VHH binders against Putative lipid kinase MamU (mamU). Designs and how they scored, part 29

Target 1, 297 residues: Putative lipid kinase MamU (mamU), of Paramagnetospirillum magneticum (q2w8p4)
Amino acid sequence: MRIAAIINERAGTVACLSPPVVAARLSAIWTSLGHQAHVTLAEGKDMGRAIRKACRDPAVHAVIIGGGDGSLSRSLKHVVGSGKSLGVLPLGTMNYVARQFGVPFDLDRAAVALADAVPTPTDLGRVNDRFFLIRACLGAFPEFIRSRDEARRKGGSFLDGALAGLTGLARGHRLIEAELIGPDVQARIATSFFMVSNNMCRDSDPFQLERERMDGATLGVYIGQGAGPFSLMDLGLQVAMGRWASNEALIRGSLPWLEIRTRQRKPLVSIDGEVEKMEAPFRFDILPGVLPMLVPK
Short names: E, the ipSAE of ESMFold2; O, the ipSAE of OpenDDE; V2, 0.75 times the mean of E and O plus 0.25 times the DockQ between their complexes.

## First folded at step 19 (VHH; framework vhh_podentamig1)

Design f1 (from d4 with Y111H; at its last look DockQ between E and O 0.56; V2 from the best seeds 0.00; counts 0 for: pae O 4.3 > 2)
Fold by OpenDDE, look of step 19:
Structure f1 (fold): chain B 297 residues (1-297), chain A 122 residues (1-122)
Amino acid sequence: as target 1 above (297 residues)
Amino acid sequence: EVQLVESGGGLVQPGRSLTLSCAASGFMFSWYAMGWYRQAPGKQRELVAAIWGKSTYYADSVKGRFTISRDNAKNSIYLQMNSLRPEDTALYYCARGKTFDTISGSYEFDHWGQGTQVTVSS
């Protein structure tokens, strides 16, 4: 097959190995396996341009994004409907998507695995025309991520970021007052933790946000009870420990769609780990099998 | 079709305990508030206890004596009644909440089971 690989030059793994070295290695591996591969190094706005170009090329069969979950998430709007298969190189920090689809974290192994991968129809979540592969969150989590990332941008360590994130949870706008409307739900709630996931997360290891399947044609909805500082801290600790799914204070459900009408007009939202302000109301739905993902055998 | 089936009622002496169960079907159980009502002879139906997630409500008359709980895996709610009194004698109904408000703590119910009779008498 013909592979177009777009590698985020600022991805952690790439930065450590040198972007040109990574590109050369990937190209060599794929070529040795009988594929035609074009590797593009890009960052920021150039990533989008490169991805769009690849998706419009009729000769390209697969688009492989090297980066974190955010890079992958931002690529979805270009890949969906293009007819191209999407692969991911886990070059970020958390790499939830790569983990979900069983892509090795080792660069060489990942490249080999992707070369022999099978395009597999995968569900996509959507919130107000924004696609997500993993989850979208309202409440405290976006604030946590924002604060974490700010600290890291300033040269902070992972721990510094985590501490900054926790501090961010103390900010007052973390509470979401909302009306929920769905097929089997109508409720007014106040919560600091609201997560909508692409398919239901496994209960055994919620920290990794893994799914039993990515073709269940459902959204997972998770609502935390309690808005107090101690409740948030406890929830945060449980999340960090991978125990949040077993928390009895967590309300869980499966829905094909959900509308959230927030009191706040434009609250912070995290989409696959990327934080942005989005205007209410929030309309969530699931798109069954719309994305062919390269899944290693 | 929404179905609520109560069980566990009976005749007990004052001071004894009884546990009521309600099995629910026909709807997404975990998303609804659930509750217990009771109606004594000649009296109006009254909310005894309600639950959504881990949030609970109790009528003043039963606080400290009754405990409502739920098992989402079994689509069931329970009412543990301790220190029963003759005034607790009533037909007890399982109920599904139409809406819930976690801010005000209000619950509106729109479906009831057939009820289970609880009689407390010496």
Scores: ipSAE 0.021, ipTM 0.419, lowest interface PAE 4.3, mean pLDDT 85
Fold by ESMFold2, look of step 19:
Structure f1 (fold): chain B 297 residues (1-297), chain A 122 residues (1-122)
Amino acid sequence: as target 1 above (297 residues)
Amino acid sequence: EVQLVESGGGLVQPGRSLTLSCAASGFMFSWYAMGWYRQAPGKQRELVAAIWGKSTYYADSVKGRFTISRDNAKNSIYLQMNSLRPEDTALYYCARGKTFDTISGSYEFDHWGQGTQVTVSS
């Protein structure tokens, strides 16, 4: 097949091995397996431009993105409807998407597995005009991420980022007052945490955010039951102990759509790990089978 | 299919306690509000207590005497009724709610069980 690979040259693995060396290695592997491969190194906004260019190229069959979940998430708008298959290399920190689809974490094995993969129709979540492959969150989680990212942008270490995130969580902990409108529930509630996932989450590893399946045509909806900042700390402990999605600390729902209307007009949201302000209301739905993912056998 | 099955009703003396249970099935239990209604002969149906997550509501007539609780692992709600009075005599219904406002304490219910009779007398 004709592969266009776009590799984030700032990803730690890529930087450690030298970006040109990584690109050459990937190209050599795919060529040895009989594929036509073009590997592009990019960073920042150049990632999006390269991905869009590859998705518009009629000679390209598959687009493979090497980077973290955030790079992948922002590229979904270019891939959906392009006719291209999407593959991911686990070159970021958490690599939730690669883990979900069983892509090996070793670079060479990942490249081989993706070359041998079969395009598999995969669901996408949508909030307003933004696609997500993992989840979208409101409340305490976006505040943690913002505070962590601010500390790391200012030159802080991983530990400094984690401390800043925890401090931001404690500082910013407020109940979200929201109206929920769904197919069979209409409610006004207050909570510290919303998460809407692409399909229902599995309680197998608290940090992988693994879904039970990616073709169930449903959103997973998770709402925190705790009150005050100490209940949010307790939830974090339970997640660390592997009691995530099936825990009694969460209200759980499975539904094809949901609208959330927050009192705050433009709260922070986290979409596949990236934090931004987004204008309420938040109209969620599921798009069944719209993304052909390269899934290893 | 949504099923709500009440149990724990009976005849008790004034001042005693009784615990009602409701087992639910056929829906994602934690997602919905749940509640207890009662109706005495010749009286209007009255919402006694409701719960969504950890948010609770109680009618003024039962505050301080009744406690609603919820066990999502068992798909069940409970009504602990203490210091029972003859005026608590009623048929008690378990209910599931799809429209509610936990801020104002307003609840509407769409499914009911068959009820369990509570009779408080000497």
Scores: ipSAE 0.699, ipTM 0.881, lowest interface PAE 0.9, mean pLDDT 83
ESMFold2 (binder alone), look of step 19: mean pLDDT 81; pTM 0.817

Design f2 (from d4 with E108T; at its last look DockQ between E and O 0.92; V2 from the best seeds 0.00; counts 0 for: unsure alone 64.8 < 65)
Fold by ESMFold2, look of step 19:
Structure f2 (fold): chain B 297 residues (1-297), chain A 122 residues (1-122)
Amino acid sequence: as target 1 above (297 residues)
Amino acid sequence: EVQLVESGGGLVQPGRSLTLSCAASGFMFSWYAMGWYRQAPGKQRELVAAIWGKSTYYADSVKGRFTISRDNAKNSIYLQMNSLRPEDTALYYCARGKTFDTISGSYTFDYWGQGTQVTVSS
């Protein structure tokens, strides 16, 4: 097949091995397996431009993104509707998407596995005009991420980052007053956070955010109902211990769509781990089977 | 198919306690508000208690005596009824909510089960 691979040259794995060496290695592997491969190194806005160009090229069959979950998230708007398949090389830190689909973490093995992969229809979540593969979060969860990331940038360990995130929840906590409109429910609530996932999350692996399936045609909806910072910390600890499914302060739903109308007009949101401000209201839906993912056997 | 099955009713003396249970099936239990209605002979059905997550509501006539609780692992709600009075005699129905406001404490329900009889008398 004709592969366009776009590699985030600032990804740690790529930087350690030298970007041109990584590109040559991938090209050699795919060529030896009978594919026509063009590997592009890019970063930042140039990633988006390269991905868009590849998706519009009628000769290209598959677009492979080398990077983390954020790189994949940025590519979705270009790939949906293009007729191309999407593959992932797990060159980031957490690589939730690669883990969900069983892509090996070793670079060579990942490249070989993707060469043998078949396009598999995969669901996408959408909030307003944004696609997401993993989840979107409102409320205290985005503040957790910002606090964690700041601590990590100041030289803290992974655990220091997690602790700073929990402390940030306690310090910066504010209830979200919101109206929910869904297929069978209309409600006004006050909550600490709201998480909408692409399909339902698997209860046994809360830190990995693994979904039970990626073709269930449903959103997973999770609402944390703690009113104060201590109840949020308790919820966070229960999630860390794998107990979130039975927690009465964590409300769970499976829905094809949901609208959230927050009192705050432009709250902080997290989309596939990347934090930004977004204007309310938030219209969520599931797009069944719209993303042909390259899934290893 | 939505199914709500009440149990735990019976005959008790005034001042005693009784626990009602409602087993739910056919829907994502955690997502919905749940509640208890009761209907005494010759009276209209009235909302007794409601719950969504940790948010609760109680009718004035039972406040301080009844406690609603929820066990999502068992897809069940419970009504702990303490200090029972003859006026609590009724058929008690489990209900599933549709429209509610947890900020003001207002709940509306539109599905319910067959009921379980509670009779408080000497």
Scores: ipSAE 0.605, ipTM 0.823, lowest interface PAE 1.3, mean pLDDT 83
Fold by OpenDDE, look of step 19:
Structure f2 (fold): chain B 297 residues (1-297), chain A 122 residues (1-122)
Amino acid sequence: as target 1 above (297 residues)
Amino acid sequence: EVQLVESGGGLVQPGRSLTLSCAASGFMFSWYAMGWYRQAPGKQRELVAAIWGKSTYYADSVKGRFTISRDNAKNSIYLQMNSLRPEDTALYYCARGKTFDTISGSYTFDYWGQGTQVTVSS
């Protein structure tokens, strides 16, 4: 097959190995395996341009994004409907998508695995025309991510970022009063935690955000009850302990669509780890099998 | 198919305690509010208690005496009734919530069980 790989030059793994070295290695691996591969190094706005170009090329069969979950998430709007298969190189920090689809974290192994991967129809979540592969969050979590990322941008370590995030969470605790409208539910609630996931997360380890399947044609909806930062911390601890499924403070649903109406007109939203302001109301739905993902054998 | 099955009713003396149970099936239990209704002879059905997640509602007549709880692992809700009075005599129904406002304490319900009889008499 013909592979177009777009590699984020600022991705952590790439930065450590040198972007040109990474590009050369990937190209060599794929060529040795009988594929035609073009590797493009890009950053920022150039990533989008490169991805669009690849998706418009009729000779390209697969687009492989090297970066974090954010880079991948931002690529979805270009890849969906293009007829191209999407692969991910786990070059970010968390790499939830790569983990979900079983892509090795080692660069060479990942490249080999992707070369022999099978395009697999995958569901996509959507919120107000924005696609997401993993999850979208409202409430305190976007603030956590924002604070974390700010600390990292200032040269902080992963731990520094995490601590900053927790501090941000404590300081910026946002109770959201929201009306929920779904197929079989109308509810009004005040909470600091909304999470909508692409398909249901496994009960055993919600921190990994793994799914049993990505073709269940459903959204996972998670609402945390608790008005205070301590309640959220407790919930987080229980989640970390694998007790979140039995936690009475966690409301879980499986829905094909959901509308969330908030008092705030344009609150912070986290989409696949990227924080942005989005205008309410928030309309969530699931798009079954619309994205062919390269899944390693 | 949504199913709600009540149990635990019976005859008790005033001042005693009783625990009702409701086993639910046919839907994602944790997503829905649940509640207890009761209907006394010659009276209208009334909401006794409701629960969504950890948010609870109680009718004024039972506040401080009744406690509603849920076990999501067992798809069950419970009504612990303490200090029972003759006026608590009624057929008690388990119900699934349709609409719920945890801020105002307003709940509506659409599915009901068959009920369990509670009789408080000396």
Scores: ipSAE 0.711, ipTM 0.859, lowest interface PAE 0.7, mean pLDDT 89
ESMFold2 (binder alone), look of step 19: mean pLDDT 80; pTM 0.797

Design f3 (from d4 with S104E; at its last look DockQ between E and O 0.83; V2 from the best seeds 0.71)
Fold by OpenDDE, look of step 19:
Structure f3 (fold): chain B 297 residues (1-297), chain A 122 residues (1-122)
Amino acid sequence: as target 1 above (297 residues)
Amino acid sequence: EVQLVESGGGLVQPGRSLTLSCAASGFMFSWYAMGWYRQAPGKQRELVAAIWGKSTYYADSVKGRFTISRDNAKNSIYLQMNSLRPEDTALYYCARGKTFDTIEGSYEFDYWGQGTQVTVSS
């Protein structure tokens, strides 16, 4: 097959190995396996341009994005409907997508695995015309991510970022008052934790956000009950202990669509780990099998 | 198919306690609010208690005496009734919530069980 790989030069793993070295290595691996591969190094707005170009090339069969979950998330709008298969190189920090689809974290192994991967129809979540592959969150989590990222930008370690995020939660806990409208439910609630996932997450390991399947044609909806930061911390602890499924403070549902009407006009939302302001109301739905993902054998 | 099956009703003396159970099936239990209604002879059906996650509602007539709880692992809700009074005599129904406001404590329900009879008498 003909592979177009777009590598985020700012991705942590790439920065450590040198972007040109990474590109050369990937190209060599894919070529040795009998594929034609073009590797592009890009950053920022250039990533989008490179991805669009690849998706419009009739000779390209697969687009492989090297980066974090955010890079992947931003690529979805270009890849969906293009007829191209999407592959991911886990070059970010969390790499939830790569984990979900079983892509090795080692660069060489990942490249080899992707070369022999099978395009697999995958569901996509959508919120107000924006696709998400993992999850979208409202409430305290966006603030957590924001604080975490700010700390990291200032040269902090992953742990520093996490601590900063937790501190942010304690100081800046945001309670969202919202009306929920779904197929069989209408509710008015106040919550600091609201998560919508692409398909249901496994109960045993919510932190990894793994799914049993990515073709279940459903959204996972998770609502935390607790008016304060301490309640959230307790919930987080329970989740970490694998007790989240039985925790009455966590409400979970499986829905094909959901509308959330918030009091705030433009609250912070996190989409696949990226924080932005988005205008309410929030309309969530699931798009079954619209994205062919390269899944390693 | 949504099914709600009540149990635990019976005849008790005033001041005694009783625990009702409701087993639910046919829907994702953890997502829905659940509640208990009762209907006394010659009276209208009234909401006794409701629960969504940890949020609870109680009618004024049962506050401090009744406790609603849920077990998502068992797809069940419970109504612990303490200090029972003759006026608590009624057919008690388990119900699934359709519309609810946890802020104002308002609940509407769409599915009901067959009920379990509670009789409080000397």
Scores: ipSAE 0.674, ipTM 0.850, lowest interface PAE 0.8, mean pLDDT 89
Fold by ESMFold2, look of step 19:
Structure f3 (fold): chain B 297 residues (1-297), chain A 122 residues (1-122)
Amino acid sequence: as target 1 above (297 residues)
Amino acid sequence: EVQLVESGGGLVQPGRSLTLSCAASGFMFSWYAMGWYRQAPGKQRELVAAIWGKSTYYADSVKGRFTISRDNAKNSIYLQMNSLRPEDTALYYCARGKTFDTIEGSYEFDYWGQGTQVTVSS
């Protein structure tokens, strides 16, 4: 097949192995397997332009993104409706999407697996005008990310960023007053966070937020209630013991859509790990089967 | 299909305690508000207590005497009734809420159990 691969040259794995070496290895692997491959190294806005160009190229069958979950998330708007399949190389830190679809973490094995993969219709979540493949969050999680990123910008290490995120969460954790409007429920509540996932999460591995399936045509809605770090510690203990889904402070729903109207007009939101301010109200829905993902075997 | 099954009612002397239970099935239990209603002979149904997550509501007539709780692992809610009075005599219903405001303490319910009788008398 004709592969257009766009590799974030600032991704840690790429930098460690040298970007031109990574590009050459990928090209060699796919060519040896009988594919026509073009590998582009890019960063920032150049990635978006390269991805858009690949999606518009009628000769291209598959677009493969090399980077973390954020690079992938930003690419969704270019891929949906393009007629192209989307593949991921796990070149970031967390690589939740690669984990969900069983893409090997070894670069060579990942390249081989994606070359043999079949396009598999995959659901997408949407909030207002933004797609998400993993999750969107309001409240505690966006504050963690913001604090972590600020520490990293000021020259901190990965560990310094993680510590700063946890510290910021403890001090910046506000209850969200919001109106919920869904198919069967209308409510006005105060809560610590909302997490809306693409499909329902498994009960046993909330750290990765692994979903039971990616084609169930449903949002997973998770609402945390309770104030302060004791509530977070209790949830953490329940997670460690594999019982987070039964925790009374965690409200769970499975819905085709949900509107959340927060009292704050433009709160921070996290979409697949990227933080931004977004204007309320937030209309979530699920788009069944709209993304052809390259899934190994 | 939504099912709500109450248990734990009975005859009890004034000043004693009872615990009511309601087992729920057929829906995502934690997503909905749950509550207890009661109906005394010749009276309209009265919301006694409601719960959503950790947010609770109590009618003024039972505050300090009754406690609502929920156990999401067992898909159940409970009503601990202490210091029972003859005026608490009623048929007690478990209910599921579809419209609610945990800040103002307003609840509207759409499903009801069959009820369990509580009789407080000498």
Scores: ipSAE 0.661, ipTM 0.863, lowest interface PAE 0.9, mean pLDDT 82
ESMFold2 (binder alone), look of step 19: mean pLDDT 81; pTM 0.818

Design f4 (from d4 with G26R; at its last look DockQ between E and O 0.82; V2 from the best seeds 0.00; counts 0 for: unsure alone 63.3 < 65)
Fold by OpenDDE, look of step 19:
Structure f4 (fold): chain B 297 residues (1-297), chain A 122 residues (1-122)
Amino acid sequence: as target 1 above (297 residues)
Amino acid sequence: EVQLVESGGGLVQPGRSLTLSCAASRFMFSWYAMGWYRQAPGKQRELVAAIWGKSTYYADSVKGRFTISRDNAKNSIYLQMNSLRPEDTALYYCARGKTFDTISGSYEFDYWGQGTQVTVSS
């Protein structure tokens, strides 16, 4: 197999080990296993360029992205339809995608596992032509993420980030009035929490955002009711206690598509952990099996 | 096939309480609004109460006396009826809501149960 690996130089794990060291190590591992591997170190806009180049190379079989969930999410537009398999090195903080597909968090083990992985058709979520592997969120959660990340960028610990996020949530708490249009629903609601996931999340631990399957051809829709930060906190506690599935404040749906119309024209949206402004309405759909993911055996 | 099965109806004296139950099957229970209708003899069917998540609606005639609740784990809704009056006598229906506005309290329903009879009489 010919592997093109693009490694985010700013990824936390990479920064700790030194980017050139990581690149050399990965190359050595894959070569020793009989693969041809080219490792590119990149950051920012250069990541996209490197990914595009790899996806357009007819000799490349697999593209492996080393970074966080955001880096991976941003790569989707290049990989989808390219015929290349996508692998993930968990070099970020949360690494939800790697976790979902069972990629080891140890660098060496991950490299070995990916080398022997099987391309597996995987569903993709989409919101207004933006692909997502994990989830897209509206409401207060984008603000939480923004505040969290800002604190971390300033050198804060994970806990500092979390606290900052909570503070941000409290400050930026916004009740969103929205019209929902789906196959079997038309509703006008007010909520502070909207999450649309690629396939349904497991009921046992929603914080891990794990799915039973990634080929169910459905969106998971989660709506949290509550007019204030305390309601959200309560919901969070219930989730932490494993009671979220039965919580009446959490509305769950499984839909092939959903349109959300908001009063606000361009609200904050989080897509796989990346926060951006996106123009309403929000059209969600699921694309079954469009992405071949490298899944470790 | 969507199924709604009501239970808990009966004959009661004025001022007494009764709890109706509705068990739903074969759909995403949490996603839909659920409600209770009633139809008295010679009268039109009327919405009594509706629920979506924690959002509830009550007809003016039952406010303060009736409480609608849901248990997503059991795919069930309940109608606790207190301080029953003779005018509450009706066939009570469980229904699933497809179109609803939780802000204005408007609900439209697409599936109905067979109903359970509630009779309030001295």
Scores: ipSAE 0.731, ipTM 0.872, lowest interface PAE 0.5, mean pLDDT 89
Fold by ESMFold2, look of step 19:
Structure f4 (fold): chain B 297 residues (1-297), chain A 122 residues (1-122)
Amino acid sequence: as target 1 above (297 residues)
Amino acid sequence: EVQLVESGGGLVQPGRSLTLSCAASRFMFSWYAMGWYRQAPGKQRELVAAIWGKSTYYADSVKGRFTISRDNAKNSIYLQMNSLRPEDTALYYCARGKTFDTISGSYEFDYWGQGTQVTVSS
């Protein structure tokens, strides 16, 4: 197939191996497997421009993005509706998308796996005008997860990650007052966080936040409720200990859409690990099967 | 589709305790508010207690004596009734609600069970 690969040259793996070496290696692998491949090195805003150009090129069949979950997330708007398949090389820190689809973390193995991959219709989540492939979060928990994951990536133990996450949770533990409007619930509540995932999260893999499937045509909605710092610390500790899905203070639902109307009009949200300000209300929906992902066999 | 089955009722002496259980059919159990209503003979049904997540509500007549709790893994709620009085005699219903305000304590319920009888007398 005709592959356009756009590689974030600032990604740690790319920097360690030298960007030109990475590009040559990927091109060689895909050409040897019978594909027509063009590898572009880019950074910052040039990533988006290169991806958009590849998506508009009628000769291109597949776009492969090399970077972290954030690079991928910001690129979804260019890929949706383009007719191209999307592949991911796990060159970032957490690489949740690569994990979800079973892409090997070794660069060469990932390149080979994607070359033999089957385009698979994949759902996308949407909040207002922003697509997400993994999740969108409001409130205290994005801070906990980010702090924990960063500590683990720097070589910290599970306990080091848990402690870092609890510190981050304490910093961001404000209670959110909001209205929920959904197909079958209308409520006014106060809670510590909202997490809306693309499909339901898998109970057996709470550390990786892996979803049970990516074609279930549903949002996973998770609401954590606590009062004061001790309740938030208890919830955060339970999540750090892998008790995410069974926690009694965690409300969960499977819905095709949900509107959240927070009291704060422009809070910070985390979308696929990237933080931005977004104006309430937050209208979530699921877009079934709109993204053909390259999934290794 | 929604089924709510109460149990644990019976005849008890004043001052004693009783625990009611409500088992729910499979639905997004944690997503909804749950509650207990009671109806004494010749009286209107009254909301006794409600719960959503960790947010609870209690009627003034039972506050301090009754405790509602929830086990999402078992799709169940419970009502611990302590210091029972003859005026607590009623048919107790389990209920599910989809419209509520946990800040103001307002709950509207859309499904009810068949009830379990609690009789407090010597």
Scores: ipSAE 0.665, ipTM 0.858, lowest interface PAE 0.9, mean pLDDT 83
ESMFold2 (binder alone), look of step 19: mean pLDDT 79; pTM 0.796

